# VH-VL binders against Probable Rho-GTPase-activating protein 6 (rga6): the designs that were tried, part 6

Target 1, 235 residues: Probable Rho-GTPase-activating protein 6 (rga6), of Schizosaccharomyces pombe (o43027r312to546)
Amino acid sequence: TNLCKFTFPTPECAPPSLLLPHIFAQCVHFLSLNALHVPGIFRISGSGPVIKAITEYFYSPPHFWLDETSEIFKRIGFPSYIDIAAVLKRYIMLLPGGLFTHKDILNLLVPLYVDSSRVKVPIDIRNEMAALCFSQIDSYVRFSILCSLLALLHQIATRTQELENGMENTKDSTLMKPEALGIIFGPLLLGNSSTDLSKSCPSGNVNDLMRFETEKARVEAKIVEGLIIHWPEVL

## First folded at step 21 (VH-VL; from e1 with light chain L96Y)

Design e4
Fold by ESMFold2, fold request of step 25:
Structure e4 (fold): chain C 235 residues (1-235), chain A 123 residues (1-123), chain B 107 residues (1-107)
Amino acid sequence: as target 1 above (235 residues)
Amino acid sequence: QVQLQESGPGLVKPSQTLSLTCSFSGFSLSTSGVGVGWIRQPSGKGLEWLALIYWDDDKRYNPSLKSRLTISKDTSKNQVSLKITSVTAADTAVYFCARSLVYWDYPGDFDYWGQGTLVTVSS
Amino acid sequence: DIQMTQSTSSLSASVGDRVTITCRASQSISSYLSWYQQKPGKAVKLLIYAASSLQSGVPSRFSGSGSGTDYTLTISSLQQEDFATYFCQQYDSWPYTFGQGTKLEIK
């Protein structure tokens, strides 16, 4: 059992006393402190062999790669911020059923963060409804993964805004805005529902299926973008 | 094979109600994930969306015109209707119906359109 | 409402030319932008969705690009049938809005 108690470095961004898998906690902690400014983080692919080596080292107790990884760094070199971000992203990708295992949560998240024109409730109540959605996550570990990830993504988005406020030409910026993070993490967090499209797709048209996949990805990205932007208010 | 066709009166007098019908084929509004909407184009001007109706009978209206618009559907006939009350010369336009694919009740763009029907508001 | 601006209302070109039509949003629209082709008396045709994805059945000479607030439609080698009016539309945030149109005419 390689879980650890975790406190996010910026306490306003996450609940205290989270419970995370050790490798996830190490990656989140490292990135939160060192990598909020990294261009293309999570977008640029890391080194496959380095990612594999770090992931497999995690299964060699009692050694953790953060403090006692000198031997592994001699063999593979020091990992980049991009490599560490890729380890974190791969960990989420390999979770069975994603982080949200209850599909009804999407029915609540769309009107809260994508299309408020359908729902007429005060913002305080909408934030309480979002918190109730997260309380239905079926394990405290998955809840902790979600909270720490969204806290990290919120920090990256905030740092990007701060850095771009000092720039004359933000169009050339490779920093990760909430939109870009939403596109990357939307399918990772909300996905594995592709069979639902086969039941909802108008029959007899493969173009409709491809368009539905595009619209599914768009909505998932917008939900995650909204969660990233408004994360402190959801807490 | 997806096709839409508008039907309208051509000419309507001011203060009357304009009624439009969209007949379509190649898809059904009984199947989830589909909506049909109305867009108009006044002569020499840009496009303006008016209303959308979805398979579950949920509706969206352009807020500038909401008090005058009513959209409805007849799923068994593959038809969508739009009514615009108290018309004026400003309502003279070509009226299009179009399909939108919808995921989790949030519409996409308009992938298939009809040819449009001209409606003139004149005494 | 997000305003969509096509600053060029009319553009003249010859068959075989490379043509670029631009569209600007009043705020970032996250690449959720479509391009439409309109010919008089004909059904409007969707060309490009999601800023750069080609709709099925649309010739490959059409392409879209851009992000944030600035988007372009490119016709790599203009054909006789391409003389039409072209509209952009954002579908990032409801209500969805259209550009004013760019009429592409024979020179």
Scores: ipSAE 0.253, ipTM 0.681, lowest interface PAE 5.1, mean pLDDT 80
Fold by ESMFold2, fold request of step 25:
Structure e4 (fold): chain C 235 residues (1-235), chain A 123 residues (1-123), chain B 107 residues (1-107)
Amino acid sequence: as target 1 above (235 residues)
Amino acid sequence: QVQLQESGPGLVKPSQTLSLTCSFSGFSLSTSGVGVGWIRQPSGKGLEWLALIYWDDDKRYNPSLKSRLTISKDTSKNQVSLKITSVTAADTAVYFCARSLVYWDYPGDFDYWGQGTLVTVSS
Amino acid sequence: DIQMTQSTSSLSASVGDRVTITCRASQSISSYLSWYQQKPGKAVKLLIYAASSLQSGVPSRFSGSGSGTDYTLTISSLQQEDFATYFCQQYDSWPYTFGQGTKLEIK
């Protein structure tokens, strides 16, 4: 049992009393306190050997804390913020079945978070429908992973906005906007949803199905971008 | 094979109403997620989107022209019509109809176009 | 409204050349960007959607790239049939808007 009770460091950003895998909780805690401003976080690749070593150490007892006293860091040095972000991202990527197991999750989320959606959803109904969509998560641990991750990503996006409001040319910024985070986390969170493409392709034509599959990644990114931006409203 | 064909009056006098018809084959507006739109191009100029109508009669108009535009469909005849009221010389253009599909409720671009029909507004 | 700008109205090139056509949006459009080819006397043809995805039936010498506000269409080795006018379009937000076009001409 490698789960721990977790309270997000900024308590108003996530539900209390979450239940997280130890490695995930440590990464989220450390990044939330220390890394909201890091250029290219989650985009820049970390050190593959460092990420592998940390991941394998956490899967082999005993467990450790992400601080300088942990035995693993005596041997490999303390990992960078980029390394810790990569460990967190890798953990999500390897989660069996992803976070959402509902077969139609994309069709449920599009009208809630895609600005140009043809379906108009009032803001207060959005919150209720989002709660319904998240009820399709079949374990409290997966729910806790989602909540803590979105809280972290929302904090990064908010800090990026604060820093860029003072910048002369934000186009060249290496800080992580919600759009960039959505591109990275869209496939990680939604790509394994087993979405029914035939319901999303009105003609059923093979060439149209190819287009619908290609557009899936863009829809996934837009949904996650919206979740990051509107996370406090979902709580 | 998806095909669209525009038809129109060719010549219209100022202040009259311009009426255009798009006839199409290889798809149906009764199919969920299907839409047909109108785009125009004045001579030597760029393209301007005018309107879109979907299978469920949802309609979208370019806000700059909305008060003058009416789009409608006849699903059983595979036709979409566009009317532009109170035309002026600025409405002289080639008019295209084109298919637009919806991807997970997100409106798409225009994947198939007609050849266009020239409409000239002249006294 | 999102304004789409193609800074070059015409380009001259020879068969076999590599050509790049640019398109700039007035705000981020998240790669909801299409490229069209227009030839005199022919229907407009969709080449690229989602900024980089090749439409079915379009030759592989066409490719798209870019993100945010800046996008490009590349033709890796021009053919005689590629001399045409090329338009970008955003489908991120209503109303749909197009670039003013780039005419690709011989030499």
Scores: ipSAE 0.309, ipTM 0.672, lowest interface PAE 3.1, mean pLDDT 82
Fold by ESMFold2, look of step 21:
Structure e4 (fold): chain C 235 residues (1-235), chain A 123 residues (1-123), chain B 107 residues (1-107)
Amino acid sequence: as target 1 above (235 residues)
Amino acid sequence: QVQLQESGPGLVKPSQTLSLTCSFSGFSLSTSGVGVGWIRQPSGKGLEWLALIYWDDDKRYNPSLKSRLTISKDTSKNQVSLKITSVTAADTAVYFCARSLVYWDYPGDFDYWGQGTLVTVSS
Amino acid sequence: DIQMTQSTSSLSASVGDRVTITCRASQSISSYLSWYQQKPGKAVKLLIYAASSLQSGVPSRFSGSGSGTDYTLTISSLQQEDFATYFCQQYDSWPYTFGQGTKLEIK
């Protein structure tokens, strides 16, 4: 488990002095500096052999610098932005126990970020409540992963908006808007949380349970979309 | 099996109060996350949502009609009632009740409906 | 209020035809959209929820698609029992609103 002290490249977008796995830190750093404009980032699949090679390289004794001077890239070539994004996703997917350890995280976050929720939370306290939810993460490493990822996704969303404002009369779906990032990262960040069927599925009927599971993925996407949009306010 | 059935007066005079009852089976309003709502349809026209009541007595009304609507429940009888005060000819419609579940605190659509009951407002 | 618009009020088709009915929202509803089937004197039937998810017990010839503001109900091979009126409804925000309906008639 190689951990390093990390400062997000745009310091105002994340807390200082984060503690990240080396591989995650290298990928986030590289993407934040070089890949905010990449069409289909996180949506398009990367090269499986390249992704495997990168992940195996960074588990060995400390190697740093995701750049062309690294010996691995002389053998396999330098990875695309899409490959590096896929490494990030794979790391989060394989994280033992997921990112959140709170059993009921969805019920805490829905009132904050799903605007049609029955519980109305004033915008003034929403971001403080979200920050409190994240302060309950058991591990500073998991907290650091969340903060650095959301900082990166917010930057991508902001850059996408800037690029679309500069293009006349376009609805370019290849750039990654918060909605698309929410769909990708919703299940990834929230899907490993425990579900409480007694609070979420009142009847226990099989058809009702199927619908509750279908709606779970949509709720997860909406929460992450909101987190990406409002990330600077949560800090 | 989930079933809902509306009952009402059929004919109501203008300015009176219209009272409707929804009787249902196959589910209970004592169960967390369960709601029952009312929708109406004037002849040859579209559907208009009126009101919704949840198991915890949380109530929602269409803002355009809120001053005239009262929704209530009797959980022990599996019934939901709607009252519409000061009716006019514009309130002539088929009235439906329907179940609405809350999905992860998000209010859902209407998954089961009754057959509807016609109410005519006429002198 | 979110206005739901079904641009076609009536559509003629024959058994076996592929039929498409459209619905447009006045703002993004994030796929919180349902399709209903209505026949006179019968309970309204939910067909599709979440824009594209098939309700239990609904034949697989029904499908939904769309995102954002534009949504579509498709019947892949029309059956005799499918002649009815079809409504969309958004459940993204209060108040709930419905499209004005599309009546599917025998040609």
Scores: ipSAE 0.392, ipTM 0.714, lowest interface PAE 2.8, mean pLDDT 83
Fold by ESMFold2, fold request of step 25:
Structure e4 (fold): chain C 235 residues (1-235), chain A 123 residues (1-123), chain B 107 residues (1-107)
Amino acid sequence: as target 1 above (235 residues)
Amino acid sequence: QVQLQESGPGLVKPSQTLSLTCSFSGFSLSTSGVGVGWIRQPSGKGLEWLALIYWDDDKRYNPSLKSRLTISKDTSKNQVSLKITSVTAADTAVYFCARSLVYWDYPGDFDYWGQGTLVTVSS
Amino acid sequence: DIQMTQSTSSLSASVGDRVTITCRASQSISSYLSWYQQKPGKAVKLLIYAASSLQSGVPSRFSGSGSGTDYTLTISSLQQEDFATYFCQQYDSWPYTFGQGTKLEIK
């Protein structure tokens, strides 16, 4: 139906034989090959009409190829890399139930990727425990989405580091560092995990609960930042 | 509603042990995710974090002072104590206690502070 | 240890002014940054957490911004009660460290 077999363009960066939705696979493929350098990728908003048109056409038969010869792009123009990134992000946002269904996934991942965590985990054990957490994903499609996304985000982070190593001043850089990607993708990847806020809030006060909700996004961002940085080690 | 108050000796002689107590209300150290820490401010200077203790007796110390510090709690009395051994004039400061909550298994900042207690180290 | 630097130790301003206080970390702290207000003889007050989130009960004229290593506290339309010393603090990693403070004085 809407699924296809997928091999990440740089095969060492992801497991082989992934199974992805066609639209997701097309977006990851094009971004991995062509857009590792794009300033503000995933942060800058794309064109709403273009994103909607792509989404509607790729979900409806016949499925189009994401290239310049596709009939859809003769009508609306070929999308920018920002537009393609937005489509990919929107797909993740709409994913029913998210990528993880394990209750309290944040409690499992914090010790692995948050330096101020109260538990110290040796780096070799961290890699094995992260891989175990990924093996608990209940859908091969969700697993494939996670792996291909992290591979893409790691490539973007690596390219950003390479480009900024050649820069005299990086203060005004709009390139996407792992920290920025973590902020964007933390809530998207982890935000629908089933963690009871009342059990995590020590007092149950309304003010404390509001603070816990705000801090959840920061924890999610830090975890995803760490996953992006250390992706080859988990792989 | 949340309140913390420090108490200490006011004056301590060099080489003695400084003992401080934080008494608090509006929350309990029996509650999961709750911690209390100590921060000091020498006269006219910035703030220096000293130690933290959590509900499960997990303890964190500033590495620069670790050998001289002991933090402990009495959950039934809603009290946290700090001891600093072998004090010198450099330990003269206002000492604050403050609450730190754990958010999703990582420690937060200090959301409520006491008013501080001045400790002077002098002969 | 992460060093926190507030480059301005004292700042003079008038009621109604917009005031910006800066804080720089020696490495990225991923927005794990708090702003505190200290007045003589009073308990220290948390103003901003997570770089930009306003603590409950803090007036809306206070705001925070920044990311990575560079952070700012802004007071729009300064009030008489805002003359105090302001500290930043990182809570990204142990040990927790504070800036040296910026004393905001009446001009």
Scores: ipSAE 0.308, ipTM 0.673, lowest interface PAE 3.4, mean pLDDT 82

